# Ledger of designs, part 2: VH-VL binders against Regulator of G protein signaling 22 (RGS22)

Target 1, 129 residues: Regulator of G protein signaling 22 (RGS22), of Homo sapiens (Human) (q8ne09r852to980)
Amino acid sequence: KFSDLLNNKLEFEHFRQFLETHSSSMDLMCWTDIEQFRRITYRDRNQRKAKSIYIKNKYLNKKYFFGPNSPASLYQQNQVMHLSGGWGKILHEQLDAPVLVEIQKHVQNRLENVWLPLFLASEQFAARQ
Below, E stands for the ipSAE of ESMFold2; O stands for the ipSAE of OpenDDE; V2 stands for 0.75 times the mean of E and O plus 0.25 times the DockQ between their complexes.

## First folded at step 1 (VH-VL)

Design Bb2 (framework fv_bepranemab)
Fold by ESMFold2-Fast, scan of step 1:
Structure Bb2 (fold): chain C 129 residues (1-129), chain A 118 residues (1-118), chain B 112 residues (1-112)
Amino acid sequence: as target 1 above (129 residues)
Amino acid sequence: EVQLQESGPGLVKPSETLSLTCTVSGGSISDYYIAWIRQPPGKGLEWMGTIYDSGSTNYNTAVQSRVTISVDTSKNQFSLKLSSVTAADTAVYYCARDLYSGYEFDYWGQGTMVTVSS
Amino acid sequence: DIVMTQTPLSLSVTPGQPASISCRSSQSLLYSEGDTYLEWYLQKPGQSPQLLIYEVSNRFSGVPDRFSGSGSGTDFTLKISRVEAEDVGVYYCMQGIEYPYTFGQGTKLEIK
């Protein structure tokens, strides 16, 4: 399902537009930014570091991942916090790849189990071309 | 090419606040993370803190309660304020570009000498 | 805080001869994914420090090939294959793996 959507650029764009009209684009944006990070080779130190900092600043805050509408439960937020080495590392350092992978799993779970079913049942999906 | 230049009073009295400015030229200020590093006469280097493009700062715990780093994009300037100074704060103060996403200190200012004395 | 220790604290070298400086960290500088955040800086007399080597062994732009860095974990070495008069100054290692960033105490290189 989700993998099918990722392999079709037009369907992916329809899903992105659906999320945007529902003010719920952050999950897809976060998933995509982490996926881009994961595709950077370990030898591209500068690019990996920059992407990690970008992801941290944009998503690892109280307006999204640590906020009331987080894709992660409070328990899962605490697990990510411990994997990161606490708030100090989140605020001041590059995030480790295993931390970003865990964040992506929580984001993907909400995309697959909440937003994708809503999209498939929507009039926007039925009217697509 | 990137150029950094420090400026400040040169002499500060004990218990007062030290205020220094770093002026950036030769590039976009929005691409810079700036660090402040000091060197007491005849001694080694001490990192004081870094300011990022988000406005976030990281400070050395040894000076954290006294130090503030800020940016003024309209003037192309970064500033360092260090409160409650003592003779131990006498040093050459450098600003340097911090490429946190690459290597750290690739461009340094020429340094400005600050003496804390009555 | 990570403590960086350099040896020797000073050395005098005849021009054309090799020089070697060691740096030891109190904790491993290996970051996850295989990166090691160890840098070397040179401060010539009366000048600002300048970056020589980053990530253990990579020469910064414009740095002559007679400079080389090596090491892993907690033990690192800077080597100059043929010392020249312009190499005089104080050499510092630095760790960038965690805050606060810390420097070694410095190694003064002089010409005999």
Scores: ipSAE 0.000, ipTM 0.519, lowest interface PAE 15.6, mean pLDDT 82

Design Bb3 (framework fv_bepranemab)
Fold by ESMFold2-Fast, scan of step 1:
Structure Bb3 (fold): chain C 129 residues (1-129), chain A 120 residues (1-120), chain B 112 residues (1-112)
Amino acid sequence: as target 1 above (129 residues)
Amino acid sequence: EVQLQESGPGLVKPSETLSLTCTVSGGSISDYYIAWIRQPPGKGLEWMGTIYDSGSTNYNTAVQSRVTISVDTSKNQFSLKLSSVTAADTAVYYCARHYEFWSGTYFDYWGQGTMVTVSS
Amino acid sequence: DIVMTQTPLSLSVTPGQPASISCRSSQSLLYSEGDTYLEWYLQKPGQSPQLLIYEVSNRFSGVPDRFSGSGSGTDFTLKISRVEAEDVGVYYCMQGIEYPYTFGQGTKLEIK
């Protein structure tokens, strides 16, 4: 179901707009940015590093992943912090693929189990076509 | 501790589809990137492809048109399907955990391998 | 595709003596940030390959200190300072810089 939405550009866009309407687009943006990172080849190492820095700066802060509206519980937030070596390593920009994958799983869980059911039951979904 | 084990038919006829499974134990299947690597008798290693935990795949261009790697979380298994097989596909097939980070990539844990012979 | 070439294809070593295996890539394995995506694997007789060294010179966990890797760009070397009976097998180098990942032909190490 979620994978079906991800493979349909129009449905994905309708879901994105639904989330924007509910001031909840950060989960989808975070998921998408991490997915883009994971699809960058190792030949593009500078591009991968730039993308990881972007992800760290945009999402791994008190306004989102480590904040009150995080997709992860306090326990899960601490696990992610320790996987990255704590704030010291995050400050030194040492995020690797396993850490980003773990973050993406927490984000995807809320998208699949909270936001997608709400979208499918919404009048916005019905009105799309 | 991660353990991987391959299984499948020992003999496949030319032009048929080869289907192999890799069973993961000692951890959650959703946490692994899994690669399939083969070795023809007396020859070297050939990377066939990797499936990432997102379900995305990367395939060796040499087999890309014939190969499909998939995951079945309900069975805790990864699968390799290779269509239109010929004698050149006779090999030991391995599944291996594919570890990735921007400072490197490698295959750290390998299954025992399963021998597949393609003959009429 | 990047072609990986190993030399020699086979060697026999008296126990306790050193061994050296070379690997050459058809193009540089170096990224602009200084990391080089080269690995070494050992396949003992009748067994699956096992990771020995990643990123040119980093020993994987449990790999004895007698194994060392070196090199840069296109030329790489695996050295065993004192060969032991357990070291018998086929050694493979591999590049991980681009798809498809490719291995060398393998170098068979035997004890005299």
Scores: ipSAE 0.000, ipTM 0.522, lowest interface PAE 13.2, mean pLDDT 82

Design Bb4 (framework fv_bepranemab)
Fold by ESMFold2-Fast, scan of step 1:
Structure Bb4 (fold): chain C 129 residues (1-129), chain A 121 residues (1-121), chain B 112 residues (1-112)
Amino acid sequence: as target 1 above (129 residues)
Amino acid sequence: EVQLQESGPGLVKPSETLSLTCTVSGGSISDYYIAWIRQPPGKGLEWMGTIYDSGSTNYNTAVQSRVTISVDTSKNQFSLKLSSVTAADTAVYYCARSFYDTSGWYYFDYWGQGTMVTVSS
Amino acid sequence: DIVMTQTPLSLSVTPGQPASISCRSSQSLLYSEGDTYLEWYLQKPGQSPQLLIYEVSNRFSGVPDRFSGSGSGTDFTLKISRVEAEDVGVYYCMQGIEYPYTFGQGTKLEIK
């Protein structure tokens, strides 16, 4: 149901609002920014590079992806760090698409298995119907 | 609480390979990363490399061609091998843990006691 | 490589007096949105280094509140408000923003 929710504009907004009221918007924002990156055509190199750098700077730091409330386990964080070429490359270079896809998988896992079930059981979800 | 302890040969001849082990007790290897840091007598600290629980590694470029760090999960041990040693490799070698918690990221929060390695004929 | 420069390299302090150690990096240690990868370590005589402060100003568990860290960008300071005899040793700053991780050359703190 996660893909159905994300493809329905009204349901997506209700889910986004639910996460905002729980101070937990970062996962959905990260997922959405990576999804936007994936939809940029391969011909738009400069736009893809800029979006990749934006995502890297916003999410690949210890306040989110490498922090204590990360959607990824320590093992998965290490996989992302390894794929990225280490901290130096994370901090100063563009991230390649496979790295972003790997990050998105971890973010989506928490959205599907933690936040979506909470949303569906919430009064906010019941009220929307 | 997590304890780290290094062991090694004490003496290594020039041109040979140095092999050190770091034994972990009181915690799970999968919960943190291990770094090797060395200190020549009377000098400062030099980071040599880090190994993650997946087995992937990052090395200091100054020693990258000579250094290998590995993990043996069955023994709860990390190993450092340094080839083609010279007198300049004489140092105390430490292993140290990198960890994060709700307070933030700690690069080297717990250190072993260190093991002295002398390179001489 | 990022070069970490400490000043002074040695200082002597009367017990109960304050001490201040500076650390300057050759490049900014600021990552996006305020994360700064700067730590301070203390190595007491004959002992392993121990973490004092992480991310510029956060005291590690068990570190007395007389230790404080401050700074931003490339300039950082460690202060001890009232030096005690047990504070003698060599203090190192370290950057964790780029590989290789690099330490300052160390500042030796002695009691007069």
Scores: ipSAE 0.009, ipTM 0.557, lowest interface PAE 12.5, mean pLDDT 83

Design Bb5 (framework fv_bepranemab)
Fold by ESMFold2-Fast, scan of step 1:
Structure Bb5 (fold): chain C 129 residues (1-129), chain A 120 residues (1-120), chain B 112 residues (1-112)
Amino acid sequence: as target 1 above (129 residues)
Amino acid sequence: EVQLQESGPGLVKPSETLSLTCTVSGGSISDYYIAWIRQPPGKGLEWMGTIYDSGSTNYNTAVQSRVTISVDTSKNQFSLKLSSVTAADTAVYYCARELGYYTFDAFDIWGQGTMVTVSS
Amino acid sequence: DIVMTQTPLSLSVTPGQPASISCRSSQSLLYSEGDTYLEWYLQKPGQSPQLLIYEVSNRFSGVPDRFSGSGSGTDFTLKISRVEAEDVGVYYCMQGIEYPYTFGQGTKLEIK
């Protein structure tokens, strides 16, 4: 279901608007920024590094991924922190692709199991016609 | 030793836009999270917002529609703009470094503060 | 918004005697076991605020041993074991668990 939504630009935009009206855009923003990173060719090292640092600074902090409203459980947050080499490395270094992919899985889980069901049951989804 | 210093116009007329700058010295600007905190005369502290080293921001909902915090890496400074000011915006404005570590959220280095009076 | 309430609003203490300031939050500041987003700041007359205590009980670098923080959930206390002249000022508690970050209204400490 989520993969179907990702392959339809119009449906994706309706989902984005739904999340925006519910003040819950951070999960989709995080997912999208990591997806953009994953689509940058491995040969474009400078662009990948810049995007990785951007994602790290925007999402890998106590205000989102390591905070009260995280898409990941405390156990999963600790797993990501260990994969990253600890808090010092998160603050001062870029993140490798496997770490970003792991983060994206946790974000996608909440999008699929919390927000997508709410969207499909919403008046906004029904009215999109 | 890292130091922060605010600068601004001192006096702003009602309905105008207030613009303040915060200059960082003694360290790399790219490693800083900077908050703006204000204090009306004789009153307490109010957090306005924070900008992260990535350029992302979080704002206090009380001023969210009027406030913009930005960074200018070429000038080594952070800026706060507050539009449509009224007498209620009269305050000492501080910039402060926010420690963004996993286990705590604290402002460990503060600028000296700059007084802004909104008056016609 | 989380409301932070301090008591008392003002306190006069004889030099060398202890002082105690309370801070109550409108909801729990505990994120997980051990992670409580509660800080204390001191603003001396004519100066910028300075960090005293972070995460309830941890003294910031350079803060004297006579300052201590304690508490959990919604009730927190800052204690000064022996008040000195340089401790005069306004003390603020702050929560950082949710945006917007909010401060208590402040407690003014004066010496007799």
Scores: ipSAE 0.000, ipTM 0.522, lowest interface PAE 13.4, mean pLDDT 84

Design Bb6 (framework fv_bepranemab)
Fold by ESMFold2-Fast, scan of step 1:
Structure Bb6 (fold): chain C 129 residues (1-129), chain A 120 residues (1-120), chain B 112 residues (1-112)
Amino acid sequence: as target 1 above (129 residues)
Amino acid sequence: EVQLQESGPGLVKPSETLSLTCTVSGGSISDYYIAWIRQPPGKGLEWMGTIYDSGSTNYNTAVQSRVTISVDTSKNQFSLKLSSVTAADTAVYYCARDTYWLSYYGMDVWGQGTMVTVSS
Amino acid sequence: DIVMTQTPLSLSVTPGQPASISCRSSQSLLYSEGDTYLEWYLQKPGQSPQLLIYEVSNRFSGVPDRFSGSGSGTDFTLKISRVEAEDVGVYYCMQGIEYPYTFGQGTKLEIK
């Protein structure tokens, strides 16, 4: 289960190392950065804004979320684009929490349905002790 | 094949509101962003604003106080309203699909344009 | 607002000869962690504008390979290696990095 993996620090680190070995760490990095944003208290408005801008600049571009190797389908990419108010708003405004949550769902889907099964079947998982 | 078609009055009186419609055919507007661009006779192109299927808009600051762009999903139509018009608003008005995609971005589909003259 | 300046404003070319159009922006069009938001459009006489090139150098679908775009930062060039009669029209560069989107003043290409 992906939820079991997230609640175990050692298993999470083994999964992270597995993804790094396979040059596929962007999904986990994106998921983790959004999770960190979600844990910033509402009182820290400046910290939440800075984290939102960081996530936007790092992941909402042609190299990742809107690129050919995106965790989201073209349909889902368009839905995230529309939820954001379009490309111009993505370029010029901070992202709202609902947008980040929607992105995290698409990232989590690929982690759960593609990468986690590969990890569990791997030699690295078997050797983890 | 997606097509866009502008329509509206060819003549508008000074101080009145210009209203134009852009009709989408060959596709669903739920997958589009639509930009409005105008061109005064013999002059260059000026972007007026873009609307997304969510209803969210971005306007050119030069006309922001006078311009409103809206969407009617039931009719597959977008509209542009420009208030308090003057002779300077005389132009051909285009709607265009404002696209971002995996392999490209830009205004890839344009309507044929509709000429609007502001005159008494 | 970002100001887009094209040179020349008009040029006349013999068929088969090359043509070159320059576009300069008042500030960089490079997005913070990625792409450069510069496009080229062609408006043929009596027709609507059409997309030729996006992101500086990428030809839009169906655009002949005799068209090429280049540049970075604030200086951009559109080249036509062998001008044909069908290339007559007004060429516009456009920036899409920030609102308002702005166009150059246009370059009119005519055949001699």
Scores: ipSAE 0.006, ipTM 0.539, lowest interface PAE 14.7, mean pLDDT 83

Design Bb7 (framework fv_bepranemab; at its last look DockQ between E and O 0.13; V2 from the best seeds 0.00; counts 0 for: pae E 10.4 > 2, placed apart)
Fold by OpenDDE, look of step 2:
Structure Bb7 (fold): chain C 129 residues (1-129), chain A 122 residues (1-122), chain B 112 residues (1-112)
Amino acid sequence: as target 1 above (129 residues)
Amino acid sequence: EVQLQESGPGLVKPSETLSLTCTVSGGSISDYYIAWIRQPPGKGLEWMGTIYDSGSTNYNTAVQSRVTISVDTSKNQFSLKLSSVTAADTAVYYCARGSEYLFYGDYYMDVWGQGTMVTVSS
Amino acid sequence: DIVMTQTPLSLSVTPGQPASISCRSSQSLLYSEGDTYLEWYLQKPGQSPQLLIYEVSNRFSGVPDRFSGSGSGTDFTLKISRVEAEDVGVYYCMQGIEYPYTFGQGTKLEIK
C-alpha cells in the first residue's frame, strides 16, 4: 500500500499534504531522508557521514524520535538508543546504517498502519476517486 | 518481586566455551534489558554486554569476538557464552536487570543475581 | 572507552564520621540538560553489587539519606554523612552514557 504511493507521484504529494494538515510531516521526512541515505553508495563515505549526522540531528532527539509523539514505542526508542551505542555516541558520532534502517522501520510502520489508512479514508481522497 | 539467578558449570577447561544462564523469576523482563557483568577474584567489575527481549545485543569490545548473549523468551532465560576461555576469564559472573531511561526516566541496573563463580582450570 | 577513575581506592572511617569518594570520567557524562549518566554501586562483602545513586544525585529506593551524590560533567562525588558498619564494602562509580559501560576501580570502605 505504501509502496503504491511511492509509485504514484501525484498521490504521494496528496499524502504529503495530508500529513502536513495533521502536523505529521516529520514521519515522511524522516523516512525519505533515511531512504536517501540508503541510496548513497558505500564508497562515498563523506556524503554518508554528512547525511547520517544530518538525520541524527534532525530526528534523533526528544522532540521527535525520542519524544512523546514518537513513531516508536518507548521500548523501541530505547532499543534504538542502545543499538546506537548509547547517548554519547548519538551526541558525538554519526549513526551506523543498521541504526538508521531500524529507525526507518518504525517510521514506516506508523506511516503504513496509522496515517495511510486515515488518508485513504479521508474525504479528500474519496473526492479524487 | 523480580529475581535473577545465574547458573552453569563452575569449572571450565582452557580453550573451551563458558556457558551460563540467567533465569528471571517473579515478573516480566519487558521494558528492561539484561546485562552481564563479571568480577575476577579480588578485582573490579567489568561490563560484558546487554540484551533486550527482542534479541538485540551490545557487547564490550574487549570480549566481543568471544561473547554471545542470547534470550529464550519462552523460558524467561538469558544466556552468556564465552568461547576460548583462559585463566583470565576466571570470575564471578552476574546478570543484572537494566532499567530503561525513556520508560521510567531512570537508567540503572537495579536487580542483580547472586552471581556464579566460574573457574578456568585444567 | 570512557575511563572512570576513583579516589581514594581505600579509606578507613570511624563510625559516625563522614566519608567522601571521588569519581572522574575521561569524557563528559552529560547528554542533555539534566541527563547525566553516572551511577554509584555498593558491593558489600560476599554480596552482589547494589544500586545506590543514579543520574549523579538520585538515591535509589531504600537507600538511606546519609548517602548523597553530586557533581557534573566529568567530576562526581559520593558522600556518606555518617558512616555505619553496614556501609562497609566496595563502592563503584559507573558511566552509562556510552557502550561499553565502564566502572571505576572501586573504593574499599572499612570501619576503624
Scores: ipSAE 0.006, ipTM 0.606, lowest interface PAE 9.9, mean pLDDT 90
Fold by ESMFold2-Fast, scan of step 1:
Structure Bb7 (fold): chain C 129 residues (1-129), chain A 122 residues (1-122), chain B 112 residues (1-112)
Amino acid sequence: as target 1 above (129 residues)
Amino acid sequence: EVQLQESGPGLVKPSETLSLTCTVSGGSISDYYIAWIRQPPGKGLEWMGTIYDSGSTNYNTAVQSRVTISVDTSKNQFSLKLSSVTAADTAVYYCARGSEYLFYGDYYMDVWGQGTMVTVSS
Amino acid sequence: DIVMTQTPLSLSVTPGQPASISCRSSQSLLYSEGDTYLEWYLQKPGQSPQLLIYEVSNRFSGVPDRFSGSGSGTDFTLKISRVEAEDVGVYYCMQGIEYPYTFGQGTKLEIK
């Protein structure tokens, strides 16, 4: 169902608005930023590096991915950290695509299994046009 | 309780490759990293590198071109190889278990091996 | 590389007296919204290093409460309120905010 939402620009925008009204935009923002990174080719090295650093600074901190409201469990957070090559790599280096893909999977899981069902049952979804 | 023990040749000739093993006993190494730290006689501590349960490694840039850390999961052992050794590599080599605050709420190296003395001489 | 500087390099104290060791980093050890990555280790004569304090002020399990850590940014202090014979050894501060991880040069604590 989430893939259907991704293929429909208007439905995606309605979902984004729903999350904003519930102060729960971080998961979708994180998913979208990683998706944008994945669309940058290796030929655009400066853009890939800048986007990776942006994602790292915005999401891989104690206020989101490594915090109490993380889409990942403590075990999954630790797995992502170890996949990255440890905490020092997260702090100081750009993140490799496999690490970002792993993060995106955890984010997508909560979007699909928590937020999307709530959206589909909402009055906001029923009133969309 | 988890214990770490280093083993090595004791003596290595200049220009050869030093090979050390760290053996874990008393439990699993899962959810930890293993670090190698050395101490030349009468001097301070120098971090050499780490390896995570994923197999990812980080190396001190001062030795990065010569050092390799690996894991043998079947034996619960970690190895450090240091090539092209010189007298400056003479030191006690320690392995240590590290925890990062994400899993345990803490960031530290809490379990250290006893150390193994390596002398580089002809 | 972040340089860690300890003062003094050696300290001799009478049993029961306090001891204080300073550690200064060449760069801030605070990670933006995160913690400060500073640890203290003790190496007793003939033994491996052992963890005393992590994240500036958190005493590791089993470490006596006569040990305390404090500081922020680039300036850190380890205090022992009443030195005992078992506290003899070399104390090291360490930063874990960036690679390579670096230690101070060590402070040797001896009993008078």
Scores: ipSAE 0.008, ipTM 0.661, lowest interface PAE 8.7, mean pLDDT 85
Fold by ESMFold2, look of step 2:
Structure Bb7 (fold): chain C 129 residues (1-129), chain A 122 residues (1-122), chain B 112 residues (1-112)
Amino acid sequence: as target 1 above (129 residues)
Amino acid sequence: EVQLQESGPGLVKPSETLSLTCTVSGGSISDYYIAWIRQPPGKGLEWMGTIYDSGSTNYNTAVQSRVTISVDTSKNQFSLKLSSVTAADTAVYYCARGSEYLFYGDYYMDVWGQGTMVTVSS
Amino acid sequence: DIVMTQTPLSLSVTPGQPASISCRSSQSLLYSEGDTYLEWYLQKPGQSPQLLIYEVSNRFSGVPDRFSGSGSGTDFTLKISRVEAEDVGVYYCMQGIEYPYTFGQGTKLEIK
């Protein structure tokens, strides 16, 4: 389970290294960046805004979330677009927390259903036993 | 084929509200957006605002205090209201649809209405 | 606001000859890590605008191969390799990176 992995720092680091070795780091980086955003206090407006803009610029583009190798289907990408208030708001503004949570859900699903099974079947995992 | 048609009065008195309707035919507006663009006679194009079928809007700051764009999805209709009009608001008003493949974040307007001329005059 | 500047403002071309229209933006139109939101529209006499090119260089469906777009950052070009009579009208570039979305002032293309 991805939640079990989060509770074990050694296994998490091994999973991260596995993804790097397989040129598949974007999902975990995106998930982690959104998790970090969720831990920033609401009162620190500047830090929250900066992190939200960073996440938007790094992940919400045609090279990742709105592209052919997105963790989200075209339907799901459209739902994120509508939840954000449209592409114009994505392009020009920070993302609200509900939008980021929805993105993280899709990223987590791919981590859990694609990458984690491959990791658990890998020699990297066997070496940790 | 999706088609757009603007409708509304061709003459509006100064200080009153200009009201236009964009009617969509030949398809659904799901996953598309509608933009309103105007063109004063002999001049260039000015984007006024955009609305999704969800009702989310984005307005040009130059007119945002006077403009309201809305949608009635049950009628496949979008509306533009511009309050407190002056002669400077005399223009051809277009509605245009966003791309067929909105899901990739494309912002191009692929279907345009024929436009409706609105003159602001006493 | 991003200012879009087109040159020339008018252009007279002999049929069969090439034409080139320049568009410069006051700020980069590159979004994030690769997307550039620059479009070209043609407004034929008495008609509404029609899309020619999106994202700098992609021809819209049904647009002839004689139209091509190029450029990056702040400098963009629309080329017509062999002008035909049906190409007459006003050409606009438009940026979609920042509100308000803005158009160039237009380039009127006429046949000599």
Scores: ipSAE 0.006, ipTM 0.636, lowest interface PAE 10.4, mean pLDDT 85
ESMFold2 (binder alone), look of step 2: mean pLDDT 89; pTM 0.924

